# Ledger of designs, part 7: VH-VL binders against ABC transporter G family member 3 (ABCG3)

Target 1, 243 residues: ABC transporter G family member 3 (ABCG3), of Arabidopsis thaliana (Mouse-ear cress) (q9zuu9r114to356)
Amino acid sequence: IAWKDLTVTMKGKRKYSDKVVKSSNGYAFPGTMTVIMGPAKSGKSTLLRALAGRLPPSAKMYGEVFVNGSKSHMPYGSYGFVERETQLIGSLTVREFLYYSALLQLPGFLFQKRSVVEDAIQAMSLSDYANKLIGGHCYMKGLRSGERRRVSIARELVMRPHILFIDEPLYHLDSVSALLMMVTLKKLASMGCTLVFTIYQSSTEVFGLFDRICLLSNGNTLFFGETLACLQHFSNAGFPCPI

## First folded at step 25 (VH-VL)

Design t142 (from t131 with heavy chain S33K N37S, light chain H98Y)
Fold by ESMFold2, last read:
Structure t142 (fold): chain C 243 residues (1-243), chain A 126 residues (1-126), chain B 113 residues (1-113)
Amino acid sequence: as target 1 above (243 residues)
Amino acid sequence: EVQLQQSGPGLVKPSQTLSLTCAISGDSVSSNKAAWSWIRQSPSRGLEWLGYTYYRSKWYNDYAVSVKGRITINPDTSKNQFSLQLNSVTPEDTAVFYCARLTYDFWSGYDYFDHWGQGTLVTVSS
Amino acid sequence: DIVMTQSPDSLAVSLGERATINCKSSQSVLYSSYNKNYLAWYQQKPGQPPNLLIYWASTRESGVPDRFSGSGSGTDFTLTISSLQAEDVAVYYCLQYYSSPFTFGPGTKVEIK
């Protein structure tokens, strides 16, 4: 995927907006993790949605998005999009939730459907939780936030997407759960999934896991490049962690 | 270098049990990437899928409605083989029987029959 | 079950000429989410098991000569042999792998005229 001169504005009488994307350029290579990083209201979620073709009606996009060198809209099922907050069915186990999703969505024999579910469970490090109830507000015990987030991602994996867009995978996670999430996502990318996701901030350990970084501030792209180049760029300027 | 080698008798009397075996080399019968199938071919029915067995945490099987109740497909992990047993055969069951590998790959989506055994003509006659 | 039909039942073609085989399914085999037709073509030479030629309706399996091509979508599909060779004498089957159970067409026999 690549984008060139991508600008997003909000429809309305006033021009003042804290989430406008301004002339962004970048790309993501197959099987890599590309991170859109920035503080709140930097435009990172808006950029993610523009790349996925998921902008709300209140927003307008200018510029170009390319897949494999051609302008294209990705077909439903060829990509996954994981929202920041996702509703799960608490009365089901993790395996049941994913299996019923596969039965409803996929063609083929039960062999293939069951195999996709088991591979999604393994890929998201959910093996120990597969037979555990998801739980919810009306259920006293259930999965914790990190596990629930991984189940949300696993649900999208059932469709076997080529590209996976994830809005804030670390949202409301403690530092241990956040590290596990990033290690899990890095492994997923190494298996062949192209990942593009947003984060607010990153620890030094988590930062080292990213392949490419798109750093946003107030809608502007401050840096785009490889993680090592980002460290070199800001360390040479006396800022070892980008703001 | 996956190869499927069939064995079993070519003549079975009516009302008896047809029994065939398929030996696997270059892959494992317990592979998470494959279901091990039997397909038959006759002039009256053409090519017809009969059923499969596969392993995902435990052993599963599914059978075609046309033979359900008469068919059993069993894996044998110690010999790296799988078998077909078809009970209460009639002359209408006379066919060339093939074993075949049904593939699965999460990322490539290659989900079809890619390797076949050599075929075994089984004649049902008194 | 999805019923597959093929036409013609048999076809005699001179060496070097084009052979065209049609396959129809009783229901669409297009998975619109991937925009892929779950239709395959198999070649079976006398005394041999079937051999895969085409999957996803139009994609050649590795090692299959360029003279084999597939086309069509939804319910109507075509296998074309652009320049028939002596080794192409066989029965050709279509297979749908969209829904369980996977079902084959009745076959089209291709012979040298």
Scores: ipSAE 0.555, ipTM 0.787, lowest interface PAE 1.6, mean pLDDT 81
Fold by ESMFold2, last read:
Structure t142 (fold): chain C 243 residues (1-243), chain A 126 residues (1-126), chain B 113 residues (1-113)
Amino acid sequence: as target 1 above (243 residues)
Amino acid sequence: EVQLQQSGPGLVKPSQTLSLTCAISGDSVSSNKAAWSWIRQSPSRGLEWLGYTYYRSKWYNDYAVSVKGRITINPDTSKNQFSLQLNSVTPEDTAVFYCARLTYDFWSGYDYFDHWGQGTLVTVSS
Amino acid sequence: DIVMTQSPDSLAVSLGERATINCKSSQSVLYSSYNKNYLAWYQQKPGQPPNLLIYWASTRESGVPDRFSGSGSGTDFTLTISSLQAEDVAVYYCLQYYSSPFTFGPGTKVEIK
């Protein structure tokens, strides 16, 4: 996937600029992790949604998005999109939730549907939790935030997407859960899934797992490139990343 | 390279049990990426899927409705084989029987029969 | 069960001429989420098991000559052999793999005229 001169404006009662994303350029190679990083209101979620074709009705997009070198639109099910907050069914086990999703949405024999579910469980490091109730309602004991986040990603994997867009996979995770999430996502990328996700902050350990970084500030792309090039860029300019 | 080699008798009397074996080389009968199928071909029914066995945490079987109750497909991990038993056969069960690998791959989506055994003509005659 | 039909039942074509085989399904085999038709074409030469030619209705399996092409969507599909060769004498089957159970068409026999 690549994007060129991508600009997004928001229709609304803004006193300042309507542009939320300003002439952004970038790309994601197959099977890699590309991160859109920036503070709140930097435009990172808007850029993510623009790439996925998920902009709200109040937004307008200009510029070009290329998929595999083509200006083709992605079919609805060829990509996955994971929101910051996802609704899960707490009365089901992890396996049950994913299995019913597969039965409703996938073609083929039960062999293939069951296989997709088991592979999604394994890919998201959920094997130990597969037979546990999702829970997470008021008084129900269930999965923690990190595990719930991985279940929401696994549900999107059931559709067998070639590219997966994830809005803030580390949202409200402690440092240990965040590292597990990123290690899990790096393994997923190495198996063939192209990942594009947003983050607000990263530790030095998590930062090292990214393949490419798109830094945003106030809608402007400050840097796009490989992780090592990002560190060298700011170090050479006398502004080393605070690690 | 995956190869399927069939063996079993070519003649079975009516009301008896048809039994065939398919030996697998180049893959494992317990592979997570395959279901091991039997398909028959006859003039009256053409090509017809009969059922499969596969391993995903445990062994599963699915059988076609037309033969359910008469059919058993069993894996043998020690010999890397799988078998077909079809009970209470009639002359209309006369067919060429094929074993076949039904593939699954998460990323490519190649979910079809990619390798077939050589075929065994089984005649049901008194 | 999705019922597959093929036409014609038999086809005689001169060497080097085009052969066209039709396959129809009783319901759509288009998986709209991927915009892909879950239809395959198999070639079966005398005394041999079926061999895959085309999947996703139009994609040639590796090693299949360019003279074989597939087209169509939804319920109507076509296999075309643009220039028939002597080795193409076979029975051709369509297969839907969209819905359980996977079902084959009755076959179209292609002969040299």
Scores: ipSAE 0.537, ipTM 0.781, lowest interface PAE 1.6, mean pLDDT 81
Fold by OpenDDE, fold request of step 26:
Structure t142 (fold): chain C 243 residues (1-243), chain A 126 residues (1-126), chain B 113 residues (1-113)
Amino acid sequence: as target 1 above (243 residues)
Amino acid sequence: EVQLQQSGPGLVKPSQTLSLTCAISGDSVSSNKAAWSWIRQSPSRGLEWLGYTYYRSKWYNDYAVSVKGRITINPDTSKNQFSLQLNSVTPEDTAVFYCARLTYDFWSGYDYFDHWGQGTLVTVSS
Amino acid sequence: DIVMTQSPDSLAVSLGERATINCKSSQSVLYSSYNKNYLAWYQQKPGQPPNLLIYWASTRESGVPDRFSGSGSGTDFTLTISSLQAEDVAVYYCLQYYSSPFTFGPGTKVEIK
């Protein structure tokens, strides 16, 4: 996936400018992790949605998004998108929840659907939680935030997307859960899935797992490139890397 | 190399039970990437899938509706084989029976038959 | 159930000539999300089990000669042998694996003219 001179405008969200993303450029190679990093209201989520073709109707997008070198619309199911806030069914186990999703969305035989579910569970490091109730709301015993987030990602993996967009996978996660998430996603990328996700900030250790980084501030792209190049870029400028 | 070797009687009387066994080499009956299937072939019905058994955290069996209620496919992990049992056979059940591996891959979504046994002609006759 | 049909029932082709076999499904076997057709082609020689030639309608199985090719989408599919060889004498079957149960075509017998 690649984007060129991408600009997104949304009415009423900013006092001084309707432009949420301003002339952003970047790309993500297959089987790699690209992170869009920035502070709150930097436009990172908007950029992610723009790349995924999931902007709200009130938004206007300018520029170009390329998939496999062409301006083609990604059909439903070819990519996955995980929202920051996802609704899970607390009364179901992780396996049941994913199986339900597979039954509703996948063609083929039960063998394949069951297999996909098990593989998704394993891919997202949820094997120990497969038979546990998801919980939430009135349920006292439920999955932790990190586990819930991985379940949400697993739900999208059931569709076997080539590209997976994730909005803030580290949201409200502690340092240990965050590292586990990134290691899990890194493994997923190594299997050939292209990952593009947003984060507010990261530890140095987590930062090192990214292949490429897009730094956003107030809609402006401060940097795009390889992770190591980012460190060098700011070092050369006499500034610490805004991780 | 994956190989499937079939064994069992070629003659069964009406109302009796047809029993066949398929021995697996080069793969495991409990593989998480395979479903072990039985398919039969006759001039009247052509190639017909009967069902399969597979292991994914637990054992599953899915059968074709046409033989449901009469068919049982059982894995044997100790011998790395799986069997077919078809009850209450009639002359209409006369066919060449094949065991086969249904292959699976997460990313590619493969679920087709890639390896077959040699086939066993089973004749239902008095 | 998805019903599979094939045409012709039998085909006689001279050595070195092109053989074309058609397969039709009663329902589409195209999964639009992946743009993949859940269709396979098998070759069966006398006294042998079916041998996989093509999967996903157009992808050749490893070891299958280049003269075999699959095409088509949705409900209409074609297996082509660009240059028929003596060893290609067999019955060819299409298979849909889009929905339960698996269903095969009735087969097309290919002979040398």
Scores: ipSAE 0.820, ipTM 0.907, lowest interface PAE 0.5, mean pLDDT 93

Design t142 (from t131 with heavy chain S33K N37S, light chain H98Y)
Fold by ESMFold2, look of step 25:
Formats: C-alpha cells, structure tokens, sequence
Structure t142 (fold): chain C 243 residues (1-243), chain A 126 residues (1-126), chain B 113 residues (1-113)
C-alpha cells in the first residue's frame, strides 16, 4: 500500500493569520525515509505534526492529508510520533522499559509481547544495551544521548506503527551518534517502516542516506524530491545545498 | 509448506501420563516468529488451548491455568519437534489433541494459529 | 478469560442458500489503537483440523472463496456463507486472539438439509 501525495496548508492563530506552512505538497512512499529539512521557524515541526494529525488546538489546517487514498487524520496507534524531548525511566533497563510498555499497550500472549520488544531492540541497534540501566542525565551511569534517543524510538516501535514521525532524531547528537542514528533509521525503513522526520541540518555523509527531501524556508517548500534531484537542483543553480 | 505431524499413543489409563510428539517441517522449533502450542478438543470443552513453548534468547513456556501443574511442553531442537506431557490424566482429559503454530510477525500482524497437526485422539479409560 | 459463545449450535441449510453464524464475546475484542477486531473464524471439516477462514473479523485468508464473509465489531460478530456448497459442511469456530488466553467459541455445525 502506498501513500498518496500529501498536501498541507496551514493558518496560524486567530489573532493574526500567521501561515506557518504555506501550500506545501509532498508524499512519502512505504519503506522510505522522507526528511523535512529547514532552519528554525521554517515550519518543519508544524508540517510534521499536520501530517500526523498532532497539531495543537491553536493551529488550523487547510488542505488535505491522504493516507492510502483516504481523507482522514491518522488514528492514534496506527502511527508513532517521537517528540524532540522524551522522558525515560532511568531505574529500568532498556529491555524492562520496553517490556512494560508492551504489557500495558499490546494485546496477545506474552510470546508476542516479548517478541515485539526483542525486535524493537534489534531494529534500533540496542542489543548491546538491552540489559543496561537507562539511567539519568549525563552525570549518572547510563545511556548516552544517542542510545537514549534510540530507546525513545524503540518505545514507539512497540506499537508496531505503519509510519513513524520523528521530530529531530539528531537533536543534541554528536556526529558519530548522528550517523549511527541515520544508518539505524535507514535500516528500519528497509524493513518496511515508513519514516517521516525533521532535521535542522545534516552533514554530507548523513545527507546521502535520505531517500526524499522536503526543504522548507519560512513556511514555503523550496524543494521536494529525491536526494539526488535535490543535489542537482541546487548545484545547477550554482548553490551548495542550503542545508 | 509448514507441516506438523503428530505421533503418540491413543489410549492412556487413568492416573498415567499422556505423551504426544509433534514433528515440524518447513519451519524451525527455535524460530523467533513462532510459539509451538498444544490445543485439545472434546465435546465437553470444545477447543481449548493448553500451553506453548517458544525461543527468544532462551526457552519459555506458558501453560493454561486449567492444566498448570500437570503439563509440560518440551522442545527438541535436534529433531525439530516439541512434545506434550500431561500427568495424572482422568477420563475428563479424553480429547483430540492438536499441535499448532502460533505465529508472530512484527509488520504483518499475523498473530494467531495458522498451521495445525492432523490431530490425535487420546482416550483415557481403564 | 474472555468467554466466547456461538449461535446456533447446529444449522441445516439447503444447497445454494445463505448460512449465518453468530459469535459473541464476553468483553470487547476491538483493539482501538488499530481499530481492529482480534477475532478469527475457523472451519473444521469432519476428520480434519481447523482451517483459518477469516481474521480481523472481516478479512478473508488467501484462497478462501468470496461466499465467506465476516462482519461485526466489539462483542458481536457474524460469519455468513452466501451460497452454501456441499464442501462447506463443517463445524465453524470463532476465536478471540485479543487477550491471553486465546479462547474459542463452542462451534456451529453446518449441514445440508
């Protein structure tokens, strides 16, 4: 099943007609990584939330979002949404945290719940950390930012989502952790998960991993297309990629 | 494709132990996508899940409360089989016993019994 | 444990006519997060093990003829055979796979009149 072209048009708060996303068009195919890139205040998080049906009450969406040809907001649980900041339980191991999440949220036998947890651990490259305490912040023994970020994504994978929306998966990551995150997400996409996420900026090495790019500036879509087409588009105009 | 072939005696005396074996072809008893179950069928109870065994880094078992304490399900990876032992049987345990594969697939959501053995009638009688 | 009931216990239907089987669960088997009912229908022909017909309450397994259809949601479900054929003589069971342990209905026997 493939996603149809997704069109998002937004109107800001009532006091003023502040359009945060302006007549944006795009799509994401199953099993691919689609990236929304842009500087701060470009509308990338707002576009992500509009696609996921996660807009705050103060925001208004105009235009249409299609899922499998149907005009509807995605139901809760049919997708995962990973916030930029998430709260983890530091007194639990990674496996325990995911396992208790599965017990609370999933139907079925323990076999299936345990299997989902183990597959989420493997998918997010957490096998070596599964029995380690999550821990708290950088002054305690525990996971580093990259590992903690992957745990937060794995937590959403427990719901077996068809599509993952991730707000800034590289936020606060060093270059090595960022590369590992993107390689991990590329692998996840190849397993059949559709990924749509925002990125403030990327290195050349990370950029090469993206399948499709939606480049935003001040609410306007400057480019939408495949990664190679993005490079050709701005190279032909005499600019390096503005990311 | 996947096939389950059962074997074991059809007559067991009261208070003895019922033993059945299920041979697997087309899959592995240690598959991380399957749990290997026993289900029985009698006129008085209908179809009733008894328990399963599965492998996820180690072997796990879960048993139905109705038979817990009397039941053991063991895998045999060398023969690609799994077995049922039901202790202290009574005539109320007379049933057709099936082995069955309980599936799991992260992305497809196929999480139910998809393949069954041929069935073995076990009668508990003096 | 979720208790499953079926009605009728037995059903005699002339060839080519409609057969309707009901299944009721003691609590909802709708997983609202996916908006899917975790209910399956199995067919068991004489001397054979059960075979899967329908999953998610209404989705036919591959190879199952169009005359089989499932409907319902929450606690009340129906299996319909729109035009009964001779090979459809069997006992039909519903199964809930929402909550452990998975439980079956008592079965509905379908025969030719």
Amino acid sequence: as target 1 above (243 residues)
Amino acid sequence: EVQLQQSGPGLVKPSQTLSLTCAISGDSVSSNKAAWSWIRQSPSRGLEWLGYTYYRSKWYNDYAVSVKGRITINPDTSKNQFSLQLNSVTPEDTAVFYCARLTYDFWSGYDYFDHWGQGTLVTVSS
Amino acid sequence: DIVMTQSPDSLAVSLGERATINCKSSQSVLYSSYNKNYLAWYQQKPGQPPNLLIYWASTRESGVPDRFSGSGSGTDFTLTISSLQAEDVAVYYCLQYYSSPFTFGPGTKVEIK
Scores: ipSAE 0.568, ipTM 0.794, lowest interface PAE 1.5, mean pLDDT 80
Fold by OpenDDE, fold request of step 26:
Structure t142 (fold): chain C 243 residues (1-243), chain A 126 residues (1-126), chain B 113 residues (1-113)
Amino acid sequence: as target 1 above (243 residues)
Amino acid sequence: EVQLQQSGPGLVKPSQTLSLTCAISGDSVSSNKAAWSWIRQSPSRGLEWLGYTYYRSKWYNDYAVSVKGRITINPDTSKNQFSLQLNSVTPEDTAVFYCARLTYDFWSGYDYFDHWGQGTLVTVSS
Amino acid sequence: DIVMTQSPDSLAVSLGERATINCKSSQSVLYSSYNKNYLAWYQQKPGQPPNLLIYWASTRESGVPDRFSGSGSGTDFTLTISSLQAEDVAVYYCLQYYSSPFTFGPGTKVEIK
């Protein structure tokens, strides 16, 4: 996936006047992790949505998004998108939840559907939780935030997307859960899935797992490139890397 | 290389049970990437899928409606084989029976028969 | 159940000539999300089990000669042998694996004219 001169504006009272993303350029190679990093209201989520073709009607996009070198609209199922906040069914086990998703969305035989579910569970490091109730607000016992987030990602994986967009996978996760998430996603990428996700900030250890970084501030791209190049870029400028 | 070797009697009397075995080499009956299937072929019914067995956290069996209630497909992990039992056979069950591997891959979406046994003609006659 | 049909029932083609086999499904076997057709072609020679030639309607299995090609989408599919060889004498079957149960076409017998 690649984007060129991508600008996103939001509709004001009468016209589109507020630029949320300003002339952003970047790309993500297959089987790699690209992170869009920035502070609150930096435009990172908007950029992610723009890349996924999921901008709200109140937004207008300028520029171009390319998939496999061509301007193509990604059909439903060809990519996955995980929202920052997702609703899970607390009364179901992880396996049941994913299985129902597979039944509703996938063609083929039960063998394949069950296989996809098991593979998704494994891919998201949920094997120990496969038979556990997801839980929720009304449940005293349930999955922790990290596991819940991985379940949300697993749900999208059931569709076997080539590209997976994730909005803030580390949201409200502790350091241990965050690292586990990134290691899990790194493994997923190594299997051939292209990952593009947003992050507010990360530890040095987590940062090192990214292949490329798009650093946003107030809609502007401060940096785009390889992770190592980012460190060098700011080091050369005499500034610490704003991670 | 994956190979499937079939064995069993070629003659069964009406109302008796047809029993066949398929020995697997080069793969495991417990593979999470395969469903081990039985398919039969006759001039009257053509190629007909009967069912399969597979392991994904536990053992599953799915059968065709046409033979449901009479068919049992069982894995044998100790011998790395799986079997077919078809009860209450009639002359209509006369066919060449094949064991086959249904292949699966998560990302590619494989879900087709890629390896077959040599086939076993089973004749139902008094 | 998805019913599979094939045409013709039999085909006699001269060596080196093109052979065309058609397969139709009673329902679409196209999964739009992946843009993949759950359709396979098998070759069966006398006394042998079916051998996989094509899957996803147009993808050749490893080891299958280039003269074999699959095309079509939705409900209409075609297997083409660009230049018929003596070893290609067989019965060819289409298979849908889109929905349960697996269903095969009745087969098309290809012979040398």
Scores: ipSAE 0.825, ipTM 0.908, lowest interface PAE 0.5, mean pLDDT 93
Fold by ESMFold2, fold request of step 26:
Structure t142 (fold): chain C 243 residues (1-243), chain A 126 residues (1-126), chain B 113 residues (1-113)
Amino acid sequence: as target 1 above (243 residues)
Amino acid sequence: EVQLQQSGPGLVKPSQTLSLTCAISGDSVSSNKAAWSWIRQSPSRGLEWLGYTYYRSKWYNDYAVSVKGRITINPDTSKNQFSLQLNSVTPEDTAVFYCARLTYDFWSGYDYFDHWGQGTLVTVSS
Amino acid sequence: DIVMTQSPDSLAVSLGERATINCKSSQSVLYSSYNKNYLAWYQQKPGQPPNLLIYWASTRESGVPDRFSGSGSGTDFTLTISSLQAEDVAVYYCLQYYSSPFTFGPGTKVEIK
């Protein structure tokens, strides 16, 4: 995927339009992790949605998005998109949730559907949690936020996407859970999934796992390049500790 | 290269059990990327999937409704083969039987029958 | 179950001429998420098992000559042999692998006049 001169505007009050993303350029190679990093209101989620073709009706996109060198929008469902906050079905186990998702959405025999679920569980390091209830209803014991986040991603993996857009995979994770998530995502990318995701903050250890960084501030792309080029800069500047 | 070699008798009397075996080379019957299927071909029904067995942490079977209750497909990991037993056969079960590999690959999506056995004509008569 | 039908049941085509085989499914085999039709074509020569020619309705399997092409979407599909050769005498089957159980068409016998 690549983008050039990508600008997104949103309708303001009294017909005023504000630019949220201003002439952004970048690309993501197959099987890599490309991170859109920036503070709140930097436009990172808007850029992510623009690349995925998921902009709200109030937004307009200008510029070009290329998939495999072609000017095109991805067909709905040909990619995975994981929202910042998603609802899971707490009365189901992890395996049940993923299995019913596969039964409803995938073609083929039960063999293939079950195999996809088991591979998604393995890919997201959920093997120890597969038979546990998701939980999260009032007064119910359930999965912690890190495991819940991985279940949300695993559900999108059931669709077998080759590109996966994730809005804030580290949102509300402690530093240990955040590191586990990023190691897991790096492994997933190495198996052939192209990852593009947003991040507000990172530790030095997490930062080293990224392949490419797109740094945004107030809609402007301040940097785009390989992590090696930015490694010392981000390390020196530091990002806020995970919360 | 994956190859499937079938064996078994070509004549079965009505009401008896049809039994066939398929030996696998170049792959494992316990592979998590394959299901091992039986398919039959007759003039009256054409090509018809009968069922499969596969291993994913444990053994699973699925059978076609048309033969459910009469069919059993069993793996044999020590011999790297799988078998078909079809009980209470009638002359309408006369067909050429094939074993076949049903593939699975998470990223490629190649989810169809890619390798077939040589076929065994089984006649139910007399 | 998705019912597959083929037409014609049999056809005879002169050497070097075009052969066209149609297949219809009782419901769509298009997986909209990938915009892919889960339809395959198999060739079966006398005394042999079926051999895969086409998958995803239009993609040739490795080693299949360019004269074989598939087209169509949704419920209507076509296999075309652009210049029939002697070795193409066979019965051709479509297969849907969209929904369990996978089902085959009844076959179309292709002969040389």
Scores: ipSAE 0.501, ipTM 0.757, lowest interface PAE 2.1, mean pLDDT 80

